# VH-VL binders against 2-C-methyl-D-erythritol 4-phosphate cytidylyltransferase (ispD): the designs that were tried, part 3

Target 1, 229 residues: 2-C-methyl-D-erythritol 4-phosphate cytidylyltransferase (ispD), of Wigglesworthia glossinidia brevipalpis (q8d223)
Amino acid sequence: MINHPEIIVIFPAAGIGKRMGYKYPKQYIKIKNKTILEHSISLFIDKIYVKKILIAINKKDYWFNKLSILKNKKINIVIGGKSRTESVISALKFVSKVDWVLVHDAVRPCLHKNDLNKLLKVINISPFGAILAAPIYDTVKKSYGNFISHTIKRNKLWRALTPQLFNLKILINCLKIITSKGEIITDESSALEKCGYKLNLVHGRSDNIKITYPEDLNFANFFINNIKE

## First folded at step 21 (VH-VL)

Design e1 (from f6 with heavy chain E105T, light chain A49S)
Fold by ESMFold2, fold request of step 23:
Structure e1 (fold): chain C 229 residues (1-229), chain A 121 residues (1-121), chain B 106 residues (1-106)
Amino acid sequence: as target 1 above (229 residues)
Amino acid sequence: QVQLVQSGAEVKKPGSSVKVSCKASGGTFSDYAMHWVRQAPGQGLEWIGYIIPLFGIAEYNQKFKDKATITADESTNTAYMELSSLRSEDTAVYYCARQGYRGSTYLFDYWGQGTLVTVSS
Amino acid sequence: DIQMTQSPSTLSASVGDRVTITCSASSSISDMHWYQQKPGKAPKLLIYSASSLESGVPARFSGSGSGTEFTLTISSLQPDDFATYYCQQHNSYPYTFGQGTKVEVK
């Protein structure tokens, strides 16, 4: 009886965040009394078109079970793997009865509704999917050892962001192919690229940052204040 | 604060149609379901259907699938419900209601003021 | 379709009375809510998930129940509480309301 798209959202969250200098995984650092993970999930929770939210956690995760968000009926956990790709594959085993999947970083707490909406409109125009992306602002240098080799032209270069939107069956097939060949990927969109699928770039906001280093916490705190519902 | 403002009361002849509007403000429009509910004189509440404006796709109570057409215009943040082939039994107050989410459940958290549609000869 | 049946249909009460309204579902549900409607106004969410009070709702209102049987209680009726109350299931299509309980002055 439902004719509109239904979507499952996957959060690979099995990493422990060593670059932040904390003794526990960075996704559990709190900003304004909520963990970074909770901030990253919150935009998706109340959307009728989001059927499930699958969170792939580390097998040694001692922190998730203390979060109140676990009580939410949409939240399901799965044990992730040693890599981002293994974690996404583990979550995909629980995905059925939908045509579309979103994959979103557990440490991108600053996503705006308008960016998510722009990304989801690609369902109307593409059988394959899309990613949020932002232009490169800084001059990009290629290195040779400790020296500058040359400057790379940036006018058609983009930072890949998340969420990334994928046709479910295509994503599953592409991840099986690249895994069987032993290939290493850094995001899920590259699996579709390697299989010859053309994905849309959707221009997203630059403040959709990934928290990687301690100084990013100050930026995230500022940007979260600017998010409006 | 989310507000829903509906178009004014209408008096219609049997066999005609009517289009009721519901304009949203104070929140995002495209990503939340907008529902329609009717209340016949002296009667209870009856769910008609909803639309998700982002996708432009409506879902209907089977009772109303041949009576009501629900649409949305993202550029004006306005949902519409058109009732066709009006009969006296269609006389009712028609409400729009936004679908909200609290405590892992969906519900109707904001309602328009209602639009009285009167069908008489 | 899940049928929602309220009892009583009409209830006469005085200010200060304890008021109890029941709602029965034709099959087990978890997404059950109570709405209050005053004359000439739209319904207003009162209680969600059977027992959780919506923000701004006075503490004299409470809800209980699970499965197929639910209760709305007003511990000490106030003049502002004379209204019609509806239970509603949001579990499955079509979403359905109880027929309503009018609470009126004795």
Scores: ipSAE 0.561, ipTM 0.843, lowest interface PAE 2.7, mean pLDDT 91
Fold by OpenDDE, fold request of step 23:
Structure e1 (fold): chain C 229 residues (1-229), chain A 121 residues (1-121), chain B 106 residues (1-106)
Amino acid sequence: as target 1 above (229 residues)
Amino acid sequence: QVQLVQSGAEVKKPGSSVKVSCKASGGTFSDYAMHWVRQAPGQGLEWIGYIIPLFGIAEYNQKFKDKATITADESTNTAYMELSSLRSEDTAVYYCARQGYRGSTYLFDYWGQGTLVTVSS
Amino acid sequence: DIQMTQSPSTLSASVGDRVTITCSASSSISDMHWYQQKPGKAPKLLIYSASSLESGVPARFSGSGSGTEFTLTISSLQPDDFATYYCQQHNSYPYTFGQGTKVEVK
């Protein structure tokens, strides 16, 4: 009797987060008594359209088993690869029969519900998918060495965010092609782009930050404790 | 914190229709399925159907497939249930209930106060 | 459809009594919950997943069971506990309730 879309959520979480300077991966840093990973998972775990959550972790990750949230029946742990792309590919091998997949950064816990809903509504207008994206407000510079080369026009430029929504079969096929060619991508939407598919851009909030550097924790703490409360 | 407020009691004639509303506050309306449950006088609880407002998709108990129509308006955070071709047997208190999530299971965590629909000649 | 059958349908007890209500499912289920309903009020969630106590519910309430047999227990009945209790399965469509157990004053 299930007539609504079923979606699998994939978290590539096999990175060790060297830029943070911690002795453990950054996804396990706590904010408000929960790890960043738990915050990110909580964005999806209670949604009726989420069938399964796949978390691709590093084979040397010895911290994940301490998280109580991982006892949830929707959550499956898989071993990731040497890159984000490999981790996503690894996770896709465990995907059950569904039409749609969301790929979300494990360290992006500040996603707003309205943005997620806007993204999901693209299911009704596109057979391929969409990504959340934010406009660029700062002047963009291209560099050579330690010097400015030139200014890039920022009109119609967007920062790609997550989650990203894809048709499952198309994503699998495009990633296969990209891998066979030895192409390196930084997000999964780039795979579909290279395959010639037209993805929608959905406007996302700028506070949907990806925790990459230590200073990002200050923003994440503020958003989680004061804005999302 | 989440509250569901339903429309007031209705008295209807046989053959007529009635539309009951359920307005949600204190949460994100579109994130959750909204269910409808019936309770005839002195009887137990019967599940009627539900809607996922985000997608506008409703599903029904086969028993109520031709009786109830469930809709939702995201702009007002309101779910609706319309009952058609009313009969005396449709006299009952009708509840809306939000489908919440605890642990690894779905359940009904918040309920409206109920709407009495009385069908009499 | 999954039928939920409660026993007993009516239970007379006194304040301080230990009360036990059973619920049987026609097939094995993993998602069973208990609700309390007072006259003129909507049902209220008490126990979820057979044995987990909902936040704010007194500790005198407990649940147990698995598969097809489930039990709700009130260790020491209080005046506020006189009500009708329902088991409910969220395992498969259509969702179904037990017929209810009315706990009344002896």
Scores: ipSAE 0.892, ipTM 0.936, lowest interface PAE 0.5, mean pLDDT 94
Fold by ESMFold2, fold request of step 23:
Structure e1 (fold): chain C 229 residues (1-229), chain A 121 residues (1-121), chain B 106 residues (1-106)
Amino acid sequence: as target 1 above (229 residues)
Amino acid sequence: QVQLVQSGAEVKKPGSSVKVSCKASGGTFSDYAMHWVRQAPGQGLEWIGYIIPLFGIAEYNQKFKDKATITADESTNTAYMELSSLRSEDTAVYYCARQGYRGSTYLFDYWGQGTLVTVSS
Amino acid sequence: DIQMTQSPSTLSASVGDRVTITCSASSSISDMHWYQQKPGKAPKLLIYSASSLESGVPARFSGSGSGTEFTLTISSLQPDDFATYYCQQHNSYPYTFGQGTKVEVK
């Protein structure tokens, strides 16, 4: 009997991401001869406490089967849905025999080992989970169309990052509740929040960027070198 | 370059305890399992157990569960194995070995130089 | 427990010889590795997953087999290859090693 935590990692990767100007989904763009998806997975693949890695892909994904990571026995593919939430729910159907799950963006290739380790230590102090987050340093404006509505006070504001760590049973139940109410969420932590659970904030590095726009590729290229040092 | 440096040889009397250290450098410590393997004089290799320093939780071969206690100190990147109630048959070279991952399998990719523990009297 | 049995226990050979060591598992395994150990030194990973060479291992070493039967081959023995070789299963707890095969000078 294994006594240490075992964890399953879920990557919602069913989006197409046409904003980047490429003819294929942005997670398959290469940086330093690896796809963004492969960079995002690589930190987790050799960890003894990672039992399985579930990647939720589009039903018409024609690019994943060309990746060498498909040969790795920890990698399992599931068919995702039209939304991030549907993709995570699809992956959760294949999660068993663990108390904890991580959800990580397929396009965050710059995660540092120390941030992941800090997040995972929450298992010892919380029954619910935690997210990586970084403080907001810039002034935050609320818009009304193309105009400034007002400034939002940024003290106590954080950018939500991934990975996000969740108690498995609680995550499943909260996603069921949110789905039954028809609510739209942008990350999994908000599902637990709406169900009244108190999640920890774990201060993560600002260079754990999500590749969203073309200029983010240049930042990711630079930051990936810092990880490899 | 990952390196594992173990503490020096020990000579102990029956009934006493010994604590062997294994200091890691050249890589991260907390997220890799550190194993202990012994080799009695003129004999083969026996797996004792491991720890994941991140969680501070050890797993043991049932043969050694009441003999060995494996711990880790993240602040010094050092794993420890304590052997209790020493008997002459505990005389062996004790290795630490880091668990690596290659081609979808786990293995021992780096080994310490070994620590001879001699139990006499 | 999965028992690993090596054959032979000792093998006398000369430089240039082709050397073959076998390892049998008591049940089918997929996580099988070979280690080399020289006197007074720690074991060193040689071959993983039965047939894949670890980085820096000379091409004269090769491994084969699956299921319960595995083979380590040295195509042309060199002076640096006189050592004891261990097979090891990393499939199930407790992890177990073969008893070792000492390759020594004829």
Scores: ipSAE 0.553, ipTM 0.842, lowest interface PAE 2.8, mean pLDDT 90
Fold by ESMFold2, fold request of step 23:
Structure e1 (fold): chain C 229 residues (1-229), chain A 121 residues (1-121), chain B 106 residues (1-106)
Amino acid sequence: as target 1 above (229 residues)
Amino acid sequence: QVQLVQSGAEVKKPGSSVKVSCKASGGTFSDYAMHWVRQAPGQGLEWIGYIIPLFGIAEYNQKFKDKATITADESTNTAYMELSSLRSEDTAVYYCARQGYRGSTYLFDYWGQGTLVTVSS
Amino acid sequence: DIQMTQSPSTLSASVGDRVTITCSASSSISDMHWYQQKPGKAPKLLIYSASSLESGVPARFSGSGSGTEFTLTISSLQPDDFATYYCQQHNSYPYTFGQGTKVEVK
């Protein structure tokens, strides 16, 4: 009997990434001879505590089957939905025999091992989970239409990053409740918040960027060169 | 380049205990399993168990569950194995080995130089 | 426990000989590896997943087999190849090794 935690990692990767202006999904753009998706997965693949990696892809994804990472026994594909939430729910149907899941963006290729390790240590102190987050340094303005409403105090504000760590049963139940009520959420941690669960913030690196705009490719190329270990 | 450097040889009396160290360098320590394997004189290799330093939880071969205690210190990148209630048949070279991953399989990719533990009257 | 049985236990050979070592598992396995150990040194990974050659290992080494029967072959023995060879299963706890095959100078 294994006594240490075993974890399943979910990558919602069914999106098409319209902000990038490309004719194909941005997760398949190559940096340093590997796709962004492959960079985002690679940190998890060789960890003994990672039991399975579930990648939710678009029903019409014609690019994933060309990747050599598909041959790895830990990699399993599922068909995602039209939203991030639907894709995560689809993947959760194949999760069993673990207490914890990680959800990580398919387009965050710059995660450092030390941030992942720091996040995972929360398993020892929380029954619910945690997210990586970074402080906000820029002044934050709340808008009203095209006008400034006011400045938001940033000293308690954080950028939500991934991976996000969740108790499996709690995540499943919260997502079911939120979707049955028709509520819109922006990330999986929001579902637990709306159900009244308190998640830890884990201070992560600001260079754990999500590839959203074309210029982010240049930043990712630089940051990947500087990833330690 | 990952390197594993073990503590020096030990000579012990029956009934005593010994603690062997394995210091890792040249890579991450916390997120990889560190295994212990022994080899009695003129005999083959036996797997003892491992620890994942990140969680501080060890797993053991049932044969060694009451003989060995495996621990890790993340601050010094050092794994330890303590052997208790030593008997003459515990005389062996003890290796630490890091778990590696190739394709879809786990294996031992880096080994320490070994620590001879001799138990004699 | 999965028992790993090697044959022969000892093999005398000359430089240039073709050497074959057999390993049998008591149950079907897929995570089977070969290690080489020279006197006074730690084992070194030679072949993983039965047939995949580890980086830096000479091409004269090859592995074959599946299920319960596996073979390590040295096509033309060299002076550096006199050593003890171990098969190992990594399928199930406890991980187990064969008893070893010593390849020695005739």
Scores: ipSAE 0.569, ipTM 0.846, lowest interface PAE 2.6, mean pLDDT 91

Design e1 (from f6 with heavy chain E105T, light chain A49S)
Fold by OpenDDE, look of step 21:
Structure e1 (fold): chain C 229 residues (1-229), chain A 121 residues (1-121), chain B 106 residues (1-106)
Amino acid sequence: as target 1 above (229 residues)
Amino acid sequence: QVQLVQSGAEVKKPGSSVKVSCKASGGTFSDYAMHWVRQAPGQGLEWIGYIIPLFGIAEYNQKFKDKATITADESTNTAYMELSSLRSEDTAVYYCARQGYRGSTYLFDYWGQGTLVTVSS
Amino acid sequence: DIQMTQSPSTLSASVGDRVTITCSASSSISDMHWYQQKPGKAPKLLIYSASSLESGVPARFSGSGSGTEFTLTISSLQPDDFATYYCQQHNSYPYTFGQGTKVEVK
């Protein structure tokens, strides 16, 4: 008696986040007594359409088991790979039979629920999927060494965000094809592009930040305090 | 805090239809399932069906598949249940209930105050 | 469908009494909840996942059980506890309730 979409959420979380300068991966840094990873998981864990959450962690990750939220029956741990893409592929091997998959950065805890809903609405209009994206407001420069080469026209340029929504079968097949060719992709959407699929672009909020540098924690803290109910 | 406010009591004749509303406030509406439950006078609780407003998809108890139609309006955060071909046996208090999530399980965490529907000739 | 059967249907007790209500499921379930309902009011969540106490619910309420057998216990009945109690399974569609147990004054 289930007619609503069923979605699996994948968190590639096998990176160690060296840029943060911490002794442990950045996804385990705490904001308001919860790790960034827990914040990110909480965005999805209670949704009826989320059937399963797959977290691809490093085989040497000894911090994961300390989190109580990870005992949730929806959450499954898998061993990731040497790259983000490999981690996603590893997770895909453990997916249940569903129609859709969301790939979300483990260190992107500030996703607004309205943006997620807008993204999910694409299920009704596309058989392939969509990504959240934000427009570029700053002037974009191309560099040569430490010098400016030229200015890139920024109209119609977007920054790719997560989550990204994909038809599961298409994603699996496309990644197989692209990786077999030895091509390197930056994200899963790039793979689908290479396979010839047209993905929808859904406007996302700029405060959906990815924690990359220490200064991002200040922003994340602010946004979490003001956005999350 | 989430609140569910239902429409007022209804008195209907047999064969007619009635539409009950449930307006949600204080939380998200679209991505949580809204359920309907009835309770005949002096009787227990019966699950009717639910809707996920985000997708506009409703599911029903087989017993009520030809009786109830559940819809939702995201713009007003309101869920609706229409009962058709009313009979005296349909006399009951009807509740809307939000499906929440705790301890790795779904449950009914918020309820409307109930709407009495009386069917009499 | 999963049938939920409560016992007893009616229970007469006095303030201070220990009250025990049982709920049997026709098949094994993992998602069992208890609700309290007072006359003219909507049901209120008391216990979820068989044994977890909902926030704000007094500690005199407790739940136990697994599989097909579950129990709600009130350690010391208070005047505010006279009500009808329902078990409910959220394991599979269609969701179902027990027939209810009315706890009344002796």
Scores: ipSAE 0.768, ipTM 0.901, lowest interface PAE 0.7, mean pLDDT 94
Fold by OpenDDE, fold request of step 23:
Structure e1 (fold): chain C 229 residues (1-229), chain A 121 residues (1-121), chain B 106 residues (1-106)
Amino acid sequence: as target 1 above (229 residues)
Amino acid sequence: QVQLVQSGAEVKKPGSSVKVSCKASGGTFSDYAMHWVRQAPGQGLEWIGYIIPLFGIAEYNQKFKDKATITADESTNTAYMELSSLRSEDTAVYYCARQGYRGSTYLFDYWGQGTLVTVSS
Amino acid sequence: DIQMTQSPSTLSASVGDRVTITCSASSSISDMHWYQQKPGKAPKLLIYSASSLESGVPARFSGSGSGTEFTLTISSLQPDDFATYYCQQHNSYPYTFGQGTKVEVK
């Protein structure tokens, strides 16, 4: 007898992370004796509403199988694609019968539990889903080449974060549509957007950073060592 | 680290109701199921039900379906269990217990100190 | 409902003794745990998933078994170990406990 929502979490983790300068994918960089990926997974693995965690890895990923977390029965590995979108689509083929899916970046280990909870509460008010997002505080410039083209008004501009919450069926359908059209998206919410679905924006903390550059590791280290529960 | 503190002992008359509280500290409350377990004097442990505060969804042992009502207040990290139509047979120590996660299994990792509810005429 | 049956209900032993408690489930389960309860106190998690020791639990405690038969063993009983032990299944609702095994001084 299960009456609470069941959610599958998908980690697209097939990227190489060239910008980090490491010989291995950035999700396998260790912080406090655990990989970034493990830190990210740990955000969800103990949650009662998480039924399964699907990690889409590169077919040439020889690092994941060394992780102890692989022994967890919630963890399932799938082979990702050449893009984030393909990886998510690949993972979706292995989803169980659930209503909701979370897509989270493998390299966002600094998610705060309160943000996740706020996001999940959207289940009660939206049949489509929501994303965590942070407002843009910096002046936004559009460039041409190495020059400034113009300033973009930042009114009501948000940075999309993860996790992102979606109705499973809708996500599958939207991704199918955008893929068939050959459209390129940077996150899954864009697929629903293009399909005409109204997603909620949930305010998230700015320290929910996506580790992209080496300097981001400094923050992640600090956060995990001093802030993370 | 994680602590569950329950309300004090209660003495009630038959037919009355009692509401026991369980306040959690030192960890996450909303996204963990809080369970209630009963132990009659000199008897074993009986599972009553649980709630996931985040969703406000409670489930019950069929045996206690009409006896117990479990609620939660996220703002105070407190779970509640109300027992109605009290009978002498409801005399017991009632425990709240958090559903934790170890390895690949759920379990009761933290328990309240228990609340004795005595029903007597 | 899954019925959990412990044996024995009461066990008299001396310090230093090897103590064995069994728990039988009415159906096959994957999530079985052991709890220790002392008088006037709440149960305490002792062993989870049949054989994994909870942090802080002495190594003299061990668990084994699978399917429908499980065993809790205390290799050398210590004074602090006199208590009631419960097996519990977390496999399916409703969650259920064994009737308990009281380990008392011989």
Scores: ipSAE 0.889, ipTM 0.935, lowest interface PAE 0.6, mean pLDDT 94

